# Designs tried in a protein design chat: VHH binders against c4kar8. Part 318

Target 1, 263 residues: c4kar8
Amino acid sequence: MAELSTPSPASPAPLDGGRGDELEKFTLRGARQILQLLQDLITHRGLITAHTGGGHSFMTAVLKVDEERGRVVLDPSPDPQANRRALAAPRLTCVTQLDGIRIQFPLVGLGEGQDKGRPALFAPLPAEMLRLQRREFYRLQVPLAHELSCLLKAEDLARKPVEVSARVIDIGAGGVAVVVPTGAAEFVIGGTLPACRLALPDGEPIELDLEVRNLNRQTQRNGTEQLRVGLRFAALPRAADTRIQRYIFKTERALNAKARGGL

## First folded at step 16 (VHH)

Design rz27 (framework vhh_7zox_3)
Fold by ESMFold2-Fast, scan of step 16:
Order: structure tokens, then C-alpha cells, then sequence
Structure rz27 (fold): chain B 263 residues (1-263), chain A 126 residues (1-126)
């Protein structure tokens, strides 16, 4: 009875407060900008995934912005249980996109009623809306020819320090995914690897702290096991961030030029 | 410049079948999860089915066992095979692009259905 139909098997994960400082530059707080963005969602038929907590969400849309009463009007779920969960939640986190631009905003004080004879959900206008271009979080598949590597400072099973040179398979604004031979080092989700060195093609390696976020064991076609490790940039100086973004941008441009066949 | 073009709707009798198609352009179709959502007269939007880039499928309880979602990446086309149709299936059906954004650590940031097309009308009546 607690099951909720979601748009995708991979449930959406809202961006949380741990990234607040990095996301502030993408946060809209002006009343006019908020009203315009909500109107854009109406005009472009943006479907919204509304997170009610506890892994539950439902699909909705903005039907109307009532500027006089300072409210948004939302399409209720056809599932009565989803609507009950939403009304009981202290906060909804609404996530949507327009042409690869991520939009996220909170709604507090959800109520139910009718709009023009149809059931509707109502909430006060959000005080803030996140508007983040997809490219800020797009992960680039690293071309094998680039031989991108990261020297990891980790520990073995006996807690002895080891250095592992790991191949970078993808990279984004938030971190890298690397592959290492199974058993080369011990990784703990949530653990920090200090003073690792990311080698980009141009310039000195970037020294940075990495947090282990996920682990995935893969068996290759030749029977060799490797471990895919997802690593978050725990603290990234602006100069390092700029170099990483330049690499991503240059590589994307080169791939786009190749795909266009000399356009 | 994303475009989704739905087709295959129409009038059908209860117990009948229809196959919906959605032709995608303006993005790398194989990289995206895709889905179908519908809106019945006087009701809200309802998720019907989705399929990930890897081929894993999901279905709403109301259509499970009767509908089958599939994709042809070579043709940039999403399909919905609808069997044993009921009057309750009467709705406008929309093809939707579901884009999962992950950071390089593998965490999923967002997933949302974005309706780019006009939809296709399905009417189930005698």
C-alpha cells in the first residue's frame, strides 16, 4: 500500500544543503524571476516530480500562478495515497527540467481544494527557485586517448597507506569515476581520501580531497575484475574548478566538432 | 532543439489494441530514459510506463500485464503496445523524455518527464 508509481526506476535525488554555497549563484530569489519561471513551466508543459520524503514522490504540474493570493496551483495525483502523503508532508521538494535546465524549488503549507470545479493542490509561492543548467552536472565520458588518471591516497585492509593510480572514466563538476583493480585498496562509502592528485593533459596535477560516494564491482569480458569508484570533490579551489571545467568544455567542443563532420 | 512526435492513437472498441509511436530528434535518444504519461478527460496527469537507456521497464498498476513499452534506438523511436484496452484507458497520451543527471560520483541529481509533443488521443468506446 506504501508503493508509489514514479516516472523512472532510478528515483530522482534532489540537490541537498551540503552543496548550498556552490548552488547559491543559481538560486533565484526575486519575485519577478520566480513568477516568470513558474509561468515558463506552465507554457512549456513541464512535468514536476514532487518529493514528499521517505523515498515517495508523485508527478504534478503547475496549473496556475495566483499572484493576488501569492499561491501556486498544482495538478493533484490520480493516486489518492500520493495526495494524502503530500498533504501530510511538512515540505515538498519539486524537481523538473526545461531543455536540460534543472529547476528545483520547495513548497511549504500544501492544501487541497478546487480550481474551476476540478480538484487542485495549493501552496504559497516559493521564496526561492534553483535554476541550474544541466552542463554544470553533466558527466563527460573521458576518451581513452586522453589517458586521464588520478593518484589515490588510500589504505589497504591492514590500514597501511597505499597509492593507487586509477584511470578516470568520467568527470563532471562534482567529481570523477575511476576504475581500480579489485583488492588494490580498501574503500569505504563516506570515507575521505586526502591529497589525491588528478592529472589533466595540460599543467601540474591538481591536488584535492575526494570523498567515496559509491562502489560498483565489474567483471570484464576477459574475466578480470575491476572496481568502479565514484568520488566527490570534497573541497575544490576555484582555480582547480576552472581547470576541470575548461577540460570538460574543450573535450565536449572537440566531440561536437567531430560529430558535425567539419561544420 | 528537442522534438518528440507521437502517433498511433485513434478510436478502438473495448478489448482492442493500439500501438503508439514516438519519434525523437534533437538529442541522443539512446542516452535517455523515455516514458509515456496520459491525461484522461477531467483528470490529472498519470504516469503510464517508462524504459531506461539500459532497457529496464516500469508500469503503472492500472496497465501492468496489458501494456508493453519498448524502444528502437536505431530508429530513435519509443513504442507503447496497448492490449485489452478498457474505457478507462481513454486519454491523451504524451511521449516524455526522462533525463537522469548524475555527477561523476554516480549520484542521480534529477529525473523529470518533459513533454515536448502535442500528444495522441486514444478513445476506447463501443
Amino acid sequence: as target 1 above (263 residues)
Amino acid sequence: DVQLVESGGGLVQPGGSLRLSCVASGFTFSDYAMGWVRQAPGKGLEWVSDITSGGSTGYADSVKGRFAISRDNAKNTLYLQMNRLKPEDTAVYYCARDYEVTDSTGEVYYEAFDIAGQGTQVTVSS
Scores: ipSAE 0.000, ipTM 0.341, lowest interface PAE 11.0, mean pLDDT 78

Design rz4 (framework vhh_7zox_3)
Fold by ESMFold2-Fast, scan of step 16:
Structure rz4 (fold): chain B 263 residues (1-263), chain A 125 residues (1-125)
Amino acid sequence: as target 1 above (263 residues)
Amino acid sequence: DVQLVESGGGLVQPGGSLRLSCVASGFTFSDYAMGWVRQAPGKGLEWVSDITSGGSTGYADSVKGRFAISRDNAKNTLYLQMNRLKPEDTAVYYCARVEYVETDSSGEVTYFDYAGQGTQVTVSS
C-alpha cells in the first residue's frame, strides 16, 4: 500500500489549448513517430503525470506499446480512486519530459485489465503527441549579477493590494519564474496579476499581465523559506516580446563567451 | 541531457539494511528537489520519499521511521538509507527529479519529471 496525498491539484497543468495553431508545428501525427516517442519514454523510464480532469492527476509510466492491437499499456495508480477517476474520464492528458523537451499527449477510451498477470490500464495509441523543442521550452537561468526583478501587483494575507519586488530566476519566451519571501503576498494558481513591471537591464520596465502557473515552496540553505512562483505572460506586445528575446540571446552569448574565454 | 544513475540495490534478508545512491548530471542538482519512487512486482508506482533543495524531507507512511533520505550537493548525489527492511519493500527503486512541489491547506503533492534506470531491491530469506 502507498500513501500519496491528493489535494486539490493545481500544476503542472497541460499547455494552453488556445495556442492550438502555434503548437501544430510541434505536433507529431505520424504513426511511426508516435510509436518511436512512446518507446523512448519506456527506454528512459520517464515518469508521466496523467491529468484526469476536475483538477485530478496521478503518476504513471508507459509499460509497453502493443503495435498489433494499436494500444499503450500504462502503470495503474496504487490509489484505486485515482484509477476509477481515470477510467471515468473522457480523456487523460499525459505530460512528461524527455531531455528537457516537454511531451504531452491525450489518451481516450481507457480500460483496465491484466498484462502478464499484473494490473494495467490500456488505451488506444494517441493520434497525436506534442513535442516542444528545447528552443521553445527553453528557460534562461538569470545571472545573479543582472539583479533582474519583476514588480508584482498582488494581495497580502489580508487581501490588501501590495507591490512586491521579486527576483527573476529564469526567463523564457512564455514567462518568468520569480522568488518571493514567504508571506510577502498570496498567490493563487490561475490568478492574474495585472500591470506588473519587468525590469530588463536596458530601457524602461516592461508592463505585463502575468498569470500564476505554479508555486513551489523552498527552504534555503540558511533555513529561511522562499516561494518560487511560475508566471506566464498573459498577453505580450510584439515590442516587449522582441526585447525579452534580445535579452535572452544577448545573455546566452555573453555566458558562452565567458565559458570559452576560460579555456 | 538529464541523467540519473542509481546503485546500491541487491538481495538482503528481512531486518537488514541497504543504502541506495543516485548520481545526477545534466542539470543544476542543488536547485531541484529529488525523490525516490518504487514499483513492487504486480503493483503500481509508489512514492517513497523526497527531499527539497533546502533539505526538508517527506516520507510515505509505509517507510517512515525506517528509511532516511539525504543529499550531497557537492557530489550531485541523492541517497536512501533503508533500515529494518521487510519483504514488502521488494521493488525496483527509481531516483526521480521533482518538477514541482505544491503546498496547500490539505497537504503536499510532489510531481516528478525524470526517473533513472532503477535499481532492484529484493528482501527475502
Scores: ipSAE 0.000, ipTM 0.270, lowest interface PAE 13.6, mean pLDDT 78

Design rz5 (framework vhh_7zox_3)
Fold by ESMFold2-Fast, scan of step 16:
Structure rz5 (fold): chain B 263 residues (1-263), chain A 125 residues (1-125)
Amino acid sequence: as target 1 above (263 residues)
Amino acid sequence: DVQLVESGGGLVQPGGSLRLSCVASGFTFSDYAMGWVRQAPGKGLEWVSDITSGGSTGYADSVKGRFAISRDNAKNTLYLQMNRLKPEDTAVYYCAKVTEWETDSSGEVYYFDYAGQGTQVTVSS
């Protein structure tokens, strides 16, 4: 039976509803922005996984946007039972990817009909669409106990080479944020720091090139000034990328487990 | 920019064979998982097969034992060998680049995007 089919490896899982507040800055609610994003999915032939609830999903695509009738037209599943589940569902959660950007949106009030003589599914335009680059969105706040550091190869005020051990305060797939004492080194937005060394637990330091993306000066309660530096991984070998993402995943999972068990 | 150019489709009789090719450019082909997706007339998109950068393969139940996916990283080319073709295999076949992402659930999830125009396969007498 079609219901017993193993899920496709192309079926992405929806993001947890508990992250709603964190995702607000990535949520599009303007009608023109929503229409443009849907049109981008059509232009790039984006494959969409539509989740119907109860662990069921099917593959679809946006065929067109009917602005006159205020609805989106979707490709139905080749499996009639998947279409019946979709029509019975109170909500579809649609998930797709466009050039590394995760796109997720709800569809409510699904109906069936025809478009240009071909079977189609219809739904009112979504009131909101989530658009986020996964690598940009997921930043782990580094536990103080991990004592994560990055040895920066920079220049001092006189343009002489200097090495600064900076504390890593957050880390994502695309970069790190570090804290350095004010005056420890000179940083220029867009400048590259070559051959820096990121020390992760459970292994040798990773040698990598970092690009300065942002600078923020903070005054602590004791009056001490610190500089927060946002650094992008300029070129990252696959092995290094895998180690960084594994650290993020493992640490986040451990923190979530402790939060639940700690009560 | 990313380009995927499919070829090898055509008209074939039931029980026949075809080999589809997809030439990729604009990205480091060997670093990405690749796959094939098809759309039959009047029906939705169906995943057919995929192959990881390391060579592990997956197949839809409808084609398992009849189709074989392979890649040639030196030529930036993805292949789909289709044997014992049935009328039900009639579809436009698209090759797709796959992005692997970790999830909050227990495993990696794959996103497919397709960039080619597709190649038409018609199985009829």
Scores: ipSAE 0.005, ipTM 0.398, lowest interface PAE 10.5, mean pLDDT 78

Design rz8 (framework vhh_7zox_3)
Fold by ESMFold2-Fast, scan of step 16:
Structure rz8 (fold): chain B 263 residues (1-263), chain A 127 residues (1-127)
Amino acid sequence: as target 1 above (263 residues)
Amino acid sequence: DVQLVESGGGLVQPGGSLRLSCVASGFTFSDYAMGWVRQAPGKGLEWVSDITSGGSTGYADSVKGRFAISRDNAKNTLYLQMNRLKPEDTAVYYCARVTEYETEDSSGVWYYDFDYAGQGTQVTVSS
């Protein structure tokens, strides 16, 4: 009997706490901490993306926490197909953000019913919740206004060289995440992309070697297929490393100042 | 602190039009994708439309060709022009900020995440 759904080539593996030793520091397991965080999501009307596997997700919210019965009440999708996938799934991976802190938790044993005469989804309280604050894991989300791009030197399925201009969506000390249209190039985990060019706002593009770390296929809400590629910096010149760190630091300072209403 | 304030809802007859507005504060509006989400009476949350900082738009199939999303970055304002309204469009409409984020691991999932929503504005399509 499988605990998790079988992965397929078109369906990314669910987030399951891989790198458990690293994530343990950010994992809430105390019943009172879990209840408080769920209540904070209710109070702030936190919108939750619930992943059901197979590239499928739906939008939900925590409507109520029933401490006596040890369960949460969730807003069902208006799409009956999404609700059927959720009920059939061995687990949901729920993801949200609160004040710049990423929150992620599993729900197992989802059921349907009614709450005060309205359709509702019910699940036992999660045994753990991830609350991620650390910069080593919390990557800088690149401001859309910066229009950061990386020109990737890759190969197609016939091993012919191709160039792909990819949008940089997040950046950290060890690498970047980019999005490309599905089928734009062949990417394999552990593969090296030499002489790629990272365009930062200030100065010339940085030439660097990138290693493919992870691949995630995602169907967007509008039906568009995208491939997310996680890329590790293989061998950065010290000057390039300094420029990247300076960009991250400067951008974080600017975002923090603006979030505090910097007038 | 992040604030999103919707306005422009009301009662309208089938075939009519409404324009919703959302004024944002407490963050750099131009750096974020923004969207509209609705909730009909007794139903769950439904994505309606979104717009990136660069102006690229997406629409749910149920509203394609009838609704138009736009933004004014100088005024920190998001708009939804709703045309040829149907009774099925009756809902509370929420302005929402879009955040895309992933944990650093080999099993990471890329997704769209709405992290803040306003209080909503009621749209009723009835005669």
Scores: ipSAE 0.000, ipTM 0.359, lowest interface PAE 10.4, mean pLDDT 78

Design rz9 (framework vhh_7zox_3)
Fold by ESMFold2-Fast, scan of step 16:
Structure rz9 (fold): chain B 263 residues (1-263), chain A 127 residues (1-127)
Amino acid sequence: as target 1 above (263 residues)
Amino acid sequence: DVQLVESGGGLVQPGGSLRLSCVASGFTFSDYAMGWVRQAPGKGLEWVSDITSGGSTGYADSVKGRFAISRDNAKNTLYLQMNRLKPEDTAVYYCARVSTVEYTDSSGVTYYRFDYAGQGTQVTVSS
């Protein structure tokens, strides 16, 4: 049983949608580069989270690369249900890190069998692997129940100072995305918002200088227009960075625990 | 260069206890959540336990009430106290570091991942 509504298989990963052209420069497509990176994951014993869709994932690792047959050999889940979900999925999205660099790649055509008498999952070599060194591309979608907000110091249409409490919809190492009510303030890409206050569930608000990086107007299902604002941390002290990373980790762990109610 | 070195595994009888240790180097240990993952013979990787930099703990249902994870930031060391061991606990146990940056799908669900693991330590529960 799915923990969330079963989405269409065509639902893209967050890093693939809206950033395709920018991410292309971080995408490895050479066979030798892909083989080398997979071998580096084996050598460093990198653990991989394989996302199968519908809120389901399992932990795996690359056990070996079979260059002769053009495939990767993966460690199956100890949960037979997770393996069945993986085999039924149109694709796996595999996510890991190597030396602080995010690595993400798709696997399509997953099969099962044995390697040297041990259960194994097999997939063709990925045609591409994403290798990202920039932490600001990675985002936690903030659960609505957390009511995370950021008090923005901005200007209205008449260029007078205003304070706007904005709902934080995603957060990462490099910044936040917020939703601002239509007409509450004006934003210009590259503009700086000084002394904004980010409220995390635990502790005092964090005072931050934010730079406007992108703007996206969207219409909600109820017909209301909202402005989504991408904001970069202009300067982030280590203590603030630690608190933000701690919030991200705690929230990730809680969501993963819900997704793995059988383990 | 990130290094995680496990120790404390061995052969133990059912109902017995072992304490695993993991010494970390090459990164600021106190900034990272840490965990234990195991692989039983012929099986896949299974998450066992984790602990945040602030000390909050999580456990797999299979080990709740029997295992206790802890850390000593002054020694850069992670521990797993294993009590009332069962034959099904037989596995290679890996110390692992939790990534500070996570994947989030389009539905808002996030997935934790371990970005580095040690070489592992063998635990065998048998008579």
Scores: ipSAE 0.000, ipTM 0.320, lowest interface PAE 13.7, mean pLDDT 77

Design sa1 (framework vhh_vobarilizumab_d1)
Fold by ESMFold2-Fast, scan of step 16:
Structure sa1 (fold): chain B 263 residues (1-263), chain A 125 residues (1-125)
Amino acid sequence: as target 1 above (263 residues)
Amino acid sequence: EVQLVESGGGLVQPGGSLRLSCAASGFTFSEHDMAWYRQAPGKGRELVAGIDSGGYTSYADSVKGRFTISRDNAKNTLYLQMNSLRPEDTAVYYCAAQKSYEGVTYYRPSEYDYWGQGTLVTVSS
């Protein structure tokens, strides 16, 4: 069978709220602009990573936008615990991508509802949405068919060295996000993983040092949990940077060509 | 003038049954999602059961299997059949109406357009 999967949504860490002044020019606050962006997410089937705090998130999507009531309707997680965490959270931070552009927005006042007998989540429309178009924030969602992997050199619970082959789910100028099996290794935010190997097409693996930036236990739409690890390139030689940028550019062009050519 | 008038509340023993009714007037009943909420002393209003304009139902976990919500659009009336009543079901029960939006119902008290005055249900041992 041909590859049937749409690329997975990116699961990058939420941006620091303390950067408000720097991010102001990328912030949409017009009601019409917010409505249009949410409708674009529906039209393009944008999958959303909703961060509930405490390093937890779940995958969702915008199902409907009720302009008259000012409500957004979301797909709940099949995991009841993920939904309970979301409903108990004072705020969800929602992160997604549209055409490689990072989109982030808060949802406050999450509630439960139904859509034709099916459970649903809802919230008031966000008062603001971030739309980041800068090169350093661009993240390519890695196609599953590419089977892109990174061999991580980490430690287990007993601080014994282990090697973990992790699937790369997104990649940008500053780092990668990977999926690792829960319990395969211990990761500490701010810790350095030396001499990891990133396998890109058309050449030998790139050896690089990675810094752990974020950890997220994500409940997938099928109810399974995965550990998603955000990793920053600690020091990237120009040759490695060039090769990573070339992969990103070529893959994005190919994805855009497929989108223009139809399904 | 919009009105929601509840009836059928009263005193009942644990294990007993009651049937609540809510008579609606002043709006197009068939275009509204209807719900029963309850409020016990010292607590906020909580959802008991909902039924949308298409007849799809939803129940709070605490009442599922014991209570049945239904509606009669010809009579503009909402019902709640309450079986196997427990002391913890003691509350004022409120009828609420929300204008339907493409099959979506929002289960939060502030999302409802119209409310009844409530009917008291006391389950006493």
Scores: ipSAE 0.744, ipTM 0.887, lowest interface PAE 0.6, mean pLDDT 87

Design sa10 (framework vhh_vobarilizumab_d1)
Fold by ESMFold2-Fast, scan of step 16:
Structure sa10 (fold): chain B 263 residues (1-263), chain A 125 residues (1-125)
Amino acid sequence: as target 1 above (263 residues)
Amino acid sequence: EVQLVESGGGLVQPGGSLRLSCAASGFTFSEHDMAWYRQAPGKGRELVAGIDSGGYTSYADSVKGRFTISRDNAKNTLYLQMNSLRPEDTAVYYCAAQKSFEGVTYYRPYEYDYWGQGTLVTVSS
């Protein structure tokens, strides 16, 4: 259908690393995770804006990761003054994007030298990297005719186990929104609903754990009240993810074809 | 209930600038992903720029480097700064809102829950 937009360049301004609790869930500190992310930047030829302080920055890229020596190798600026500022800085703040995901990390102890006969900048591997998932907001509105449902395993008002077949009203890569009659079950934000079953076309229902993320009450045209529940997929298997993405893509194509027909 | 009101459209010459505003009410603005769309005569609606509840932005290739989307959560207002305007930017510009849902990271342009009435931008001599 539509031409897809490319991701925006990363904001030149670094995020405040002192927001500990809010950013901690997005901060990678495992050595293997850091190495893999840096290697992903190399593979995808990610451009990095390196902030040297004093309102100065330059464009660079990771040329290689030297795991044995615990170093990252960076492309120096063609501007010698930018390189001198970088070498004099106590810390660089590096900002980039990978597949629309903002990545930010510090480099401390920058040095210069040569790699395979060419000028290069060297720094120890960062102790942490911020990987802030870009929260793009796609939800496929599920056509009523599809009768897509999710069997929820929840508790009623008396804390007794109850199974509720809920209508899926929207679906995305990370979760679903469902509608249940008011009073059919109790939901608590942050609560887990284990072993729920999502009914998709083409095959057996998908068994998955769902986390309650939001609650919203709606009044229907006939005056009845429904509860909308936003649910996150917890630990989604690859096969399930593939089936969900396939359903989304097929339905999206069909809806786009109808929209072009002037329906 | 929910209302989105655009302002700032008008006639401008090529190379000029405009700043669009969208005032939001009836929902928790800080929890919504926001976008600007446009529709030129005889064409479908297309995404111009998006900004999620975390402040991270996306742009159509045709406006990258010229337009800047921003939001002010304290004022419940979305902005689009349009620089270096071209005749092909002529369109009705729409503000759109969608509830942010944690864990959903994929975007498709026409799936917004709420839309404004639009504001006309004309770029001509």
Scores: ipSAE 0.000, ipTM 0.105, lowest interface PAE 16.6, mean pLDDT 76

Design sa11 (framework vhh_vobarilizumab_d1)
Fold by ESMFold2-Fast, scan of step 16:
Structure sa11 (fold): chain B 263 residues (1-263), chain A 125 residues (1-125)
Amino acid sequence: as target 1 above (263 residues)
Amino acid sequence: EVQLVESGGGLVQPGGSLRLSCAASGFTFSEHDMAWYRQAPGKGRELVAGIDSGGYTSYADSVKGRFTISRDNAKNTLYLQMNSLRPEDTAVYYCAAQKSFEGVTYYRPEEYDYWGQGTLVTVSS
């Protein structure tokens, strides 16, 4: 019998990448950049969550990089079953953080070896590494007590202009997710909603353009239907960006304080 | 010319012992991690034992406690002492060399720069 390793909040699940072209500017493909980032992980002894597929993962770390042979040396799991699963996997998805920067990369063709008599795992250098500031992917779950809303300028079913006050359920540096009643407005993925107004608890509403990224229809237990809409900030002025980040940081800090004191 | 020449193979009874030797020439032996691999008929090459340039050793689970790998850098020679031999140890045994890097050795056959021609070990009555 073996125990499964699951990602912790400190090591979140892999970023799925939504639209791959949007992540390209954050993707490192240069050999020198990749080698430098791997060396940074070694220097800081960064813990890596390696996902082997099927919900399985284990904790590892980069021990060494062999630049001449183009390979990375990894710390094996203390769990032999996790190591067997990793060696059998066609690829690993590795996720870590360094100074608030999220790093994600694939490893293909894992094998075994040794480091001064100790077992070690080996893989070819990754062809790419994703490097994101926390602010670029983090989403704060908005407390209901904050009553955060966004006034959306959209079209109804007859394609006539309509204003919908939507509840904000999560917020990040790149956008918000909102919920609206089914039928309140029509949304088209890739469409732009101009001059919407995001209301934060402190100060005047922020006027901004939002791009529709995703749509998800949900039926509540009581039979009520909701539409969850993912919205991206199209162009965000520095002042607006600063206010949104302050709200996220303050709220996260307060929630973390509550979590440490609560049961 | 780079050469790895194995010797010491032969026919032995189950429970017997053999000592294999691998004489290396044409490269700096002391800067290479050395290994013994074996290949039984119809099977792929598998690691038996490894020893790095620093003298650290590793063994496959199936031979641990029965086989001992060692090296003599002054003689450019790798050894494998095989005790308590079993019929399933029957295979062609190969000496292999990989350039050392900071005490790490990758046990994939494709990582080895040089290979010997092999020596046959047959364990039967």
Scores: ipSAE 0.512, ipTM 0.805, lowest interface PAE 1.5, mean pLDDT 86

Design sa12 (framework vhh_vobarilizumab_d1)
Fold by ESMFold2-Fast, scan of step 16:
Structure sa12 (fold): chain B 263 residues (1-263), chain A 125 residues (1-125)
Amino acid sequence: as target 1 above (263 residues)
Amino acid sequence: EVQLVESGGGLVQPGGSLRLSCAASGFTFSEHDMAWYRQAPGKGRELVAGIDSGGYTSYADSVKGRFTISRDNAKNTLYLQMNSLRPEDTAVYYCAAQKSFEGVTYYRASEYDYWGQGTLVTVSS
């Protein structure tokens, strides 16, 4: 397989550790810090996208941490093929967020087990975890209640223009990730989608040029597949940037207030 | 001293049955997840069946519906009832023990703390 490159902030794809010194200050290497962060993911029921390579990933979660044996226990996919891909992969790259902070870590040596009769996956504890506090790496998971959508101007397989309404699943300073209906359009990495429309709850849709950065066929925890498209803001006017940042800020504050038991 | 001793292996014809036993001593049997592994000539060790300290079971696809794993904590003994035996079931069968962790069992040979010496099962006419 090709070596992973450092993706744009709009991409759900893993960041390449080859950024060296720039990412070192955000890397946790202490065993107790790693254990605490994994425990925090359990406590907050953090959903993890586990990348198995080749543009494939599945949704998982940390179920338990076995400190004595140095193991992390993970929720398997209900899709047996996704689990077989994961077990065959030399490495999983796990990506999640906790309180808006991007967290990424590798898992090597994935195995199968059970948890009280239910299938489980496990791996040795990662030797390092990347925790990025920089605004450009922050990704707000969009609440379903907000019904955020982006009208994409794309092409079908015959190069005919089509408009596709895609659900926005996460949003950051550099772009959005969307879910596209199967067969709705053809996407090419590096291609530009002009004059797309991002609908935010407060106000009129924002017209944007979007660059396709990543394509990922993701198996959900219910076993269904969806195409996730990572889109970079190619040209973002100041007014649009301000509206997006305000939406992210307000939504984060509301979610944090709710998590603490009050609004 | 920890010891796992398998018994019940032998020669049987295709379609026949065998019951394997594993007698455990030297550790708290009720706090360990138990498993049967097998190794055929020229092959690696593979999981046949597992049973955790809570009694939950798991089976390899190749034996599911034909084999039954069980345990008797009062006797410190693990069992494997093998029905509808096939020539491809021919292998040395090993009893293995893993310290229980909150209902989790790791199905990898290197995760097991204790192993028996093995008992040979030959399925041939």
Scores: ipSAE 0.743, ipTM 0.893, lowest interface PAE 0.6, mean pLDDT 87

